# Ledger of designs, part 25: VH-VL binders against UPF0598 protein C8orf82 homolog

Target 1, 218 residues: UPF0598 protein C8orf82 homolog, of Mus musculus (Mouse) (q8ve95)
Amino acid sequence: MWPPSGAVRNLALVLARSQRARTCSGVERVSYTQGQSPEPRTREYFYYVDHQGQLFLDDSKMKNFITCFKDLQFLVTFFSRLRPNHSGRYEASFPFLSLCGRERNFLRCEDRPVVFTHLLASDSESPRLSYCGGGEALAIPFEPARLLPLAANGRLYHPAPERAGGVGLVRSALAFELSACFEYGPSSPTVPSHVHWQGRRIALTMDLAPLLPAAPPP
Short names: E, the ipSAE of ESMFold2; O, the ipSAE of OpenDDE; V2, 0.75 times the mean of E and O plus 0.25 times the DockQ between their complexes.

## First folded at step 9 (VH-VL; framework fv_ficlatuzumab)

Design q6 (from p5 with heavy chain G103S; at its last look DockQ between E and O 0.02; V2 from the best seeds 0.00; counts 0 for: pae E 17.6 > 2, off the site)
Fold by ESMFold2, look of step 9:
Structure q6 (fold): chain C 218 residues (1-218), chain A 122 residues (1-122), chain B 107 residues (1-107)
Amino acid sequence: as target 1 above (218 residues)
Amino acid sequence: QVQLVQPGAEVKKPGTSVKLSCKASGYTFTSYWMHWVRQAPGQGLEWIGEINPSGGYTNYNEKFQGRATLTVDKSTSTAYMELSSLRSEDTAVYYCAREPGWSYRYYGMDVWGQGTLLTVSS
Amino acid sequence: DIVMTQSPDSLAMSLGERVTLNCKASQSVDTYVSWYQQKPGQSPKLLIYWASTRESGVPDRFSGSGSATDFTLTISSVQAEDVADYHCQQYSDYPLTFGQGTKLEIK
């Protein structure tokens, strides 16, 4: 069953029994136990996604490319079942939930739960953006007009599936590649007003800005 | 000092091709679009196309698509425009000109080369 | 293609006169218009971008205005060194297009 039931879940049970609460880097703290069972036949696990789209157990001591989850089927299952956390449990600290059978997989994020990592070419269709290591199985149509560059944090955003928050982060390496296509105008001195894509000059809509958690400065 | 340096002249016969160069200096080559624009004697300016040196992305005026090829060599900060199947109507001064990209706001072509006079005649 | 139509085709003015050059787009180009000065035997030089913003080093007597389809380059007091061809150019849609030019001469 999903996630893979073998060594990963066995290791999660062992780690969950360590009974050590993990603190965040900021002012917020959350206590939980990996694999906890608040009701019969239900298990709860806690995850973190960084700004590069790498998924970790939330209490991992080191979070880097070596320690992130890489199994394609696990990632596809996790992110395809992602929804807003309206479970009544851990909503403030873990805004998203991947609900797979009787497992509640809580997710919190450095920025957004969806992080676009690659632009996938298509001979007969518009290009697609893949996210969180899922390749073609976690991909959506690329909408260049709806790219949102934010001067406040220097990051780039794109529409994401509605159930995953509606907006996703373009990871920095991909954002750098796409930056070659941007044009600035008189209305914004530090961010582009248009994107040049496949021979067309397209005005940026900026319609994603209200979906981000804080109003960016102009 | 920002400069775009082009060779002064080329003479070619109809049916042949030419590859014109544009050497950039004094700025970060990959931060600006490079345009190619021509001007026939006594005529106005005509946009041929553009290239982004960072990713090699190109856009062409449809009039020249299939005949014009824009390329860059990032290691030498040099842009190239190759025009094939030359006709006498291609006799013109060919300019390269830069336009700011992502790190600078897009606005007019702010620096132009001195132009290469291409003469197509038997 | 967006056609940029300049008027007049040519113009001769006395020193110190106010000069108005017009450029009309065949469809809206918002404020995405640039103006270039091209002196005889020289490459174009950028004067104005975004319809009204003066490029660095351009004298204050040059100003641009307009939006949508109608654009104007104004020289408030023409000087001898202003003898040139003047081109407008849109960058709202591909292909990028220039007006046919207006030749300015001094009487």
Scores: ipSAE 0.000, ipTM 0.426, lowest interface PAE 17.6, mean pLDDT 82
Fold by OpenDDE, look of step 9:
Structure q6 (fold): chain C 218 residues (1-218), chain A 122 residues (1-122), chain B 107 residues (1-107)
Amino acid sequence: as target 1 above (218 residues)
Amino acid sequence: QVQLVQPGAEVKKPGTSVKLSCKASGYTFTSYWMHWVRQAPGQGLEWIGEINPSGGYTNYNEKFQGRATLTVDKSTSTAYMELSSLRSEDTAVYYCAREPGWSYRYYGMDVWGQGTLLTVSS
Amino acid sequence: DIVMTQSPDSLAMSLGERVTLNCKASQSVDTYVSWYQQKPGQSPKLLIYWASTRESGVPDRFSGSGSATDFTLTISSVQAEDVADYHCQQYSDYPLTFGQGTKLEIK
């Protein structure tokens, strides 16, 4: 009576490919034409968002406050539809895509595609972070505990919509304002451990840290 | 002043071709899509196709696929629409119209030519 | 193809009356709708884009509303100069399509 051969359950280690938040670092100059139609019934456009949350055409010679897109409805339409680029086109150079009607809008960013620009209703029980100039229409709940100060680059991050990569940059001006609420301990003078918000001392969770690229070793 | 200028009228026989022109002025020609729209007498508007003057990219209404050809001459800021195998049903006013698109803001056709009346008659 | 259906086909209004023109899409077009005014013997003129944004130079009496499939152009107080055909257009998908138009006349 030969003992039954134990079925080695091949634990298919589903390597959870850690969806590393695609960093906007694709410096490779790709060839494109604004408004190209590589396929019938398509239009492709190429955009850039800076660290201030200003949106530009990627090939704009001047990228400043004058040349950025300011139309609220456009910005809301654009960023509300933003997702990681898995189109098979320009994925390395433009890691994000916004599908707007008949148009494919490829987006690259300086840091993150979501850039928080304003704290809305700061005096309320439910403050919100607005991003990319979208006002109230592009805003998420403010979570002070989840603010992530990154010592490596001196920038501040906050949770963002998952469809847009899950992490957003807090623009410098807003980060500076929020920094006034940070508490630094003697053990780490450069990285805050707590935030004081609405009379409460709140520990920073640092839960976003794994989603950010580790600073290159010095 | 931004304007699109079209010839007033064309008369053609069935089975022939026509090439209509639309001369643009007062703006950067390559920064706007150019559309062609026709209107038969007493009827609504019908979209024919569009061209991006910057790259020459085109999209057509399938109804006109193979008969309509859109082109541009950047040096003269002129858009062209050629329509072949003309039929009596092609009798209409043909308009060119520009669209800003995402280059400026996303909205409809903001400037129209005065239209060209094409009459197809035996 | 997305079919845009306007209603009514025609209407006659008295001066100063409120006019409501409807446009229905066969499928959702989000807010990618424009309205055009075409006076007799003239080219179409853009009135409204993004369903509700008024084009520069368009009088305040014109307003657009709607989303998804149902859209409306309103003239709060119709003037003699508003006699025209009105066309809705979707630009959500190819081919671009127009409604059949609504003719506005003054009684």
Scores: ipSAE 0.865, ipTM 0.942, lowest interface PAE 0.6, mean pLDDT 93
ESMFold2 (binder alone), look of step 9: mean pLDDT 92; pTM 0.949

Design q7 (from p5 with heavy chain G101S; at its last look DockQ between E and O 0.03; V2 from the best seeds 0.00; counts 0 for: pae E 14.3 > 2, placed apart)
Fold by OpenDDE, look of step 9:
Structure q7 (fold): chain C 218 residues (1-218), chain A 122 residues (1-122), chain B 107 residues (1-107)
Amino acid sequence: as target 1 above (218 residues)
Amino acid sequence: QVQLVQPGAEVKKPGTSVKLSCKASGYTFTSYWMHWVRQAPGQGLEWIGEINPSGGYTNYNEKFQGRATLTVDKSTSTAYMELSSLRSEDTAVYYCAREPSWGYRYYGMDVWGQGTLLTVSS
Amino acid sequence: DIVMTQSPDSLAMSLGERVTLNCKASQSVDTYVSWYQQKPGQSPKLLIYWASTRESGVPDRFSGSGSATDFTLTISSVQAEDVADYHCQQYSDYPLTFGQGTKLEIK
C-alpha cells in the first residue's frame, strides 16, 4: 500500500508586482504632435504638470503662471479622470493619462501628477486639500498624520487618489505653511516626528514612505 | 477680426466632384481644428469631418468616408473640403467652423463661415 | 452614433416669456454639449459650451444646464431678436452629432 504522493501545492507566489508609483522621470524626448490622430476617431494631446500644480501643454515654450491652464471646468475634467497610462502609447514618457471625451490626454509631471495647492476649510473639523487648481471640486480630506516630509528632497507629500498614483506633492508654499505645525525631536532634527493640528499632537505615520522612490544613495 | 470666408455658391452635376474652400484670418490657423458641417434645406446640421491644420490629421463621419477629403493649405490659411460622387441629396449649405483645441480652450465651434450653397442638379 | 433629440420641434412664444428647449442624448455625453443659435439665412452661432458655460458676448438671458443625457437651453425673457433655430450638439464621441433643431418663433 504505497502512501499517496503528497500533491506539492505549488504556492504560486503571486508576486504582487509592487506597483511602484510610476515616477514622472521619463525625460526621453518622444516625437508627437499636439492633436494627433494616430487612430481614427481619436485626438491625442500632451501635457505637463509642474511642482506648483500648474498644468501646461508639454511643448509650451514658456511655462509660467500666464501660460498655464486656469479654466476650472477643464482642470476638474482633466484631473478627475487622471489614471496611470496603460494605453501602450507613450507610457514611459507620459506615465499618466486623462481620457476626456474623444481626447486622450497624456500627462507627465515634474514630481507627482497630483499637487496639493490649498488647504480648504482649515478652521473646520473637516479640512480638505485641494489640488491642481481644481478648488473644491478637486479636493480630498486632509490627513495631517499622513503627511510625509522627505528629507532627501526637502518636499512634503500627502495621500492622493489611488487612481492618480496614491501620493501627491504638497507645493512648496503650502508645505511651508504646514511646516509651522511640525515638531522635531532631538533624535531627528531634520525630519519631524509629530504634527500639531487643531490643538492635538499627532504622530506622523510615515506610511507613504514605501511608495516614494528611495533617494539615490549619496 | 477672426473670420472664415467661404464662396457663396457652387453648382454641380451628379457624379462630379466639388472642392469647397474656407479661408481663415485673424487667428493662428494651426491652433484650431477645422470642421465641416452641412445643412440641407430645412434640415438640421450634419457633421462631415474635422482636420487639424497643424499635422493634417483628419476624422470623418463614416457617412462621408471615401467621398469627403479634408485638406489644408497652411501658407494661405485655407481649409478645403472635396466631395466626390455628388448626388442630389448633397444639395446643402456647407459650413466650415473652427474649434478651439485643448491647448487653448475646450468647447464647441466658436467661429463659422458664412457657408457655401452647393446645388447638385442634372 | 450618439443621437441627439431636441424638443419641441417648434414653439411660438410671446415676448418676455421664458423659453425652455430640451436636448436628449441617446447615451451619456457627460457635459460635452454645445448650443447654437441660427438666425434665418445666417450661420450657426455658439451660445453655450460645456453644457452650461455661456460663450463670450452671449446675452445673460441665455443659460444652459444638464448633464449625462438631458440638457436644457433656457431663455429667461425671449426677445424679438431671438427668433432662430436652436441646435444642440454633442462632442463627446465621434461622429459629432447635432439635434434636429428647434424653431423658435414670436407670436
Scores: ipSAE 0.868, ipTM 0.944, lowest interface PAE 0.6, mean pLDDT 93
Fold by ESMFold2, look of step 9:
Structure q7 (fold): chain C 218 residues (1-218), chain A 122 residues (1-122), chain B 107 residues (1-107)
Amino acid sequence: as target 1 above (218 residues)
Amino acid sequence: QVQLVQPGAEVKKPGTSVKLSCKASGYTFTSYWMHWVRQAPGQGLEWIGEINPSGGYTNYNEKFQGRATLTVDKSTSTAYMELSSLRSEDTAVYYCAREPSWGYRYYGMDVWGQGTLLTVSS
Amino acid sequence: DIVMTQSPDSLAMSLGERVTLNCKASQSVDTYVSWYQQKPGQSPKLLIYWASTRESGVPDRFSGSGSATDFTLTISSVQAEDVADYHCQQYSDYPLTFGQGTKLEIK
């Protein structure tokens, strides 16, 4: 997507690795029941967020743009209360937890729990990125210098709230739009070195790279 | 300069209602939950509820569910709490307090208003 | 509702002494506890969040610890300006609840 000459071959390799590594069909399942009550006055629900920032019940049979949750109030509450799962329950399979009313809402994700979907403009502030369908209520300042393109998976990342892992994924459609602003250096033709933003030429810091270790498969 | 400004006092008779205001300034109003907390004279703090200013989503302490109504006016960055069917035991200081809605580094109610003293007496 | 029980109810200390305030939750709240200081006639002020993280501008003598059900706020060397009520609060589950408070005074 962001390298002009190698995009087709690179994207195909990344898609193959992503599909191979993250599919959950037919393999060992974590045992749970939606709405289970392990103690009085507490209900537990299980959710999944895909690489498009779409939220689903984890056990939904069909996961696509028609079947995802769209209610703004629910999405804002869900993601604004997201935190690392330190509940003692399901921590290995569901790394994040959203506490909504009397509900423990466990979350696992295809890539990152925060997926930026839109670039928002503001009359009196710098542009902001919104995530997971939350509009202005789920938005942070856009930091073009801290965009992180990863060659290994062909994806783009940006700083995110610390409670949600500190780094978020830029949805592929938005990453494609932003890639039009990238510049490649003479020594690194496959990874951008700069971004052009609002009349400025800004060097990419790459300071998020340590937060996204590309661990090889065992 | 981040501030939550509340009127100092209100006096009401039992059985009536009151609408308390909390005007926010110095920050992005829609990025923080607004909480309402009361404190009866000589007593502890009691949480009434919260509202997300962006979507208007609310969550109430169930003991107030039928009596308290939280609203916001985004154009004036003002939060409101209406309490109906007032009783003498509703006499208290009512605080508004903000909490980060997406939790970047800060949790808890980090900025509080000075409170409005509501007196309910005949 | 999760009940937050603070102890002691009140405490009188000499300047420079170490103070430990306790807060016990009726069920696990993980680390989702904050501590507030409320001086006489004033609104509460956030001291500690996530059980142990000090809010910006809070003096180093304040520290928090604990997890699950047992939490403490420690003032390593009490100062005259520390005369206040101290409240713990959980935000693990709704409704949000506060402890009844501990009043700290100087002898």
Scores: ipSAE 0.000, ipTM 0.492, lowest interface PAE 14.3, mean pLDDT 82
ESMFold2 (binder alone), look of step 9: mean pLDDT 93; pTM 0.951

Design q8 (from p5 with light chain T53K; at its last look DockQ between E and O 0.24; V2 from the best seeds 0.00; counts 0 for: pae E 9.4 > 2)
Fold by OpenDDE, look of step 9:
Structure q8 (fold): chain C 218 residues (1-218), chain A 122 residues (1-122), chain B 107 residues (1-107)
Amino acid sequence: as target 1 above (218 residues)
Amino acid sequence: QVQLVQPGAEVKKPGTSVKLSCKASGYTFTSYWMHWVRQAPGQGLEWIGEINPSGGYTNYNEKFQGRATLTVDKSTSTAYMELSSLRSEDTAVYYCAREPGWGYRYYGMDVWGQGTLLTVSS
Amino acid sequence: DIVMTQSPDSLAMSLGERVTLNCKASQSVDTYVSWYQQKPGQSPKLLIYWASKRESGVPDRFSGSGSATDFTLTISSVQAEDVADYHCQQYSDYPLTFGQGTKLEIK
């Protein structure tokens, strides 16, 4: 009576490919034409978002407050539809894509595609972070505990919509405002451990840290 | 002043071809899409196709696929629409119209030519 | 193809009356709708884009509203100069399509 051969359950280690938040690092100059139609019934456009949350045409010679997109309806339409670029086109150079009607809008960013610009209803019980100039229409709940100050680059991050990479940059001006609420301990004078918000002392969770690229070793 | 100028009228026989022109002035020709739209007498507007003058990219209404050809001459800021195998049903006013694509997204056709009356008759 | 259906086909109004023109899409076109005015013997003129944005130089009496499938152009107080055909257009998908038009006359 030969003992039954134990079926080695091949635990298919589903390597959860850690969806490393695609960094906007693709400096490779790709060739494109604004409004190209590589396929019938398509238009492709190429955009850039800076660290201030201003949206530009990628090939704009001047990228400043004058040349950025300001139309609220467009910004809301654009960023509400933003997702990682898995189109098979320009994925390295433009890691994000916004599908708007008949158009494919490819987006690269300086840091993150979501840039928080304003704290809305700061005096309310339910403050919100607005991003990319979308006002109330592009806003998420503010979670002070989840603020992530990154010592490596001196920037501040906050959770963002998952469809847009899950992490957003807090623009410098807003980061500066929020920094006034940070508590620094003696053990880490450069990285806050707590935030004081609405009379409460709140520990920073640092839960976003794994989602950010480790600073290149000096 | 922004302007699209078209010839007033063309008369053609069935089975022939026509090439209509649209001369643009007063703006950067390569920064706007150019559309062609026709209107038969007493009928609504019908979209024929569009061209990006910057790269020459085109999209067509399938109804006109193979018969309509859109081109541009950047040196003269002129758009062209050629329509072949003309039929009596092609009798219409043909308009060129620009669409802002740069800086103003999802904009309508903000400037129209005066239209060219094409008459297809035996 | 997305079919744009306008209603009514024609209407006659008295001066100063409120005019409402409707445009219905066969499927959702979000807010990618424009309205054009075409006076007799003239080319179309853009009135409204993005369903509700008024083109520069268009009088305040013109307004657009709607989303998804149902759109409306309103003239708050019709003037003699408003006699025209009005066309809605979707630019959500190819081919671009227009409504059949609504003819506005003054009684």
Scores: ipSAE 0.891, ipTM 0.953, lowest interface PAE 0.6, mean pLDDT 93
Fold by ESMFold2, look of step 9:
Structure q8 (fold): chain C 218 residues (1-218), chain A 122 residues (1-122), chain B 107 residues (1-107)
Amino acid sequence: as target 1 above (218 residues)
Amino acid sequence: QVQLVQPGAEVKKPGTSVKLSCKASGYTFTSYWMHWVRQAPGQGLEWIGEINPSGGYTNYNEKFQGRATLTVDKSTSTAYMELSSLRSEDTAVYYCAREPGWGYRYYGMDVWGQGTLLTVSS
Amino acid sequence: DIVMTQSPDSLAMSLGERVTLNCKASQSVDTYVSWYQQKPGQSPKLLIYWASKRESGVPDRFSGSGSATDFTLTISSVQAEDVADYHCQQYSDYPLTFGQGTKLEIK
């Protein structure tokens, strides 16, 4: 079965680490056991986040809305402690790590570890984007000028906490809703130049583009 | 119904060993950590160690390192705790306790066995 | 080892009274604390995990709070069936450790 490879594409060091883990068996990517304890005073678990912002155990046989983790306290704890994986373990396959007490929680992603799911307080002067099922507890200021439509994959991105990679994916349903606010330049019908937000015409900065590789695997 | 079944009692002499059992039923044995906890008469609870049945991974309280051995038999869904070089201070009720897997969003020991009373005396 | 210190050691309450049990960790355990009820002659029963989450089937008169080092278990209106020892336990770091317990009795 072909797992999503989004996590691997985001780190050059992760790719190099993955090469060290290669075997002659071909498509086998990494071997682990959920709840392994390879050294004293720790446990290890392995997670996957899809392009909808739903969190799963990485080895879950079914990954859909019914089987994803939904507990608010767990999701807030998990994602608020997310950081790049510099542990020396599984860096190639799991570019992110959430340290929760005695647990090292490795994360790989279909696209980005932060996936914005809802726009909160959209009528206020300070709307916020919430991510990964965390509601207001996992939310950041909405910055319409920094929305990044990426032509290569048709997806929409927004700034995210630096500790979680600095850029997050706007899930498809929210991206479709926001795309109604885009304005295209006369010579650029496929990439918008401005966003119209709360009566303002705002030029898109495109400053997130260098953080996103041009040829991501879907 | 989730259940952990333990024998009621064991009597041993100092210097010997004991292997206590804990039979699990009503859940996927290999998806949960199993803990062992003891309680000496009139005392509080003391954690001995834990085992992950799927891979055999263990963590021990250093106090018991070298004397306690945790194992499982996946085919019978049974966890075992062997304690060697017994001394009278090991007299206690020994519990097995399940910790919910990550998939059930629990932390803590949600199901306990009834306990085995181990008496170590001359 | 992280020491969990409970207070009081014991208390006697009238039915319907509010009771607060304390648990203090010797160093920060974040919110990784569970509370157990142990009735005489029985094994412990999980009441609260993650400092404040009530386990399924536990009456809503039980609640937990706290973070870092100071934790409480509250019974809003004590019932006769609540006569037990109560233990706090940290699972932030190895070894896992329990408090010495608080014995709750009815006057």
Scores: ipSAE 0.530, ipTM 0.796, lowest interface PAE 2.5, mean pLDDT 86
ESMFold2 (binder alone), look of step 9: mean pLDDT 92; pTM 0.950
ESMFold2, look of step 10: ipSAE 0.006; ipTM 0.551
ESMFold2 (binder alone), look of step 10: mean pLDDT 92; pTM 0.948
OpenDDE, look of step 10: ipSAE 0.890; ipTM 0.952

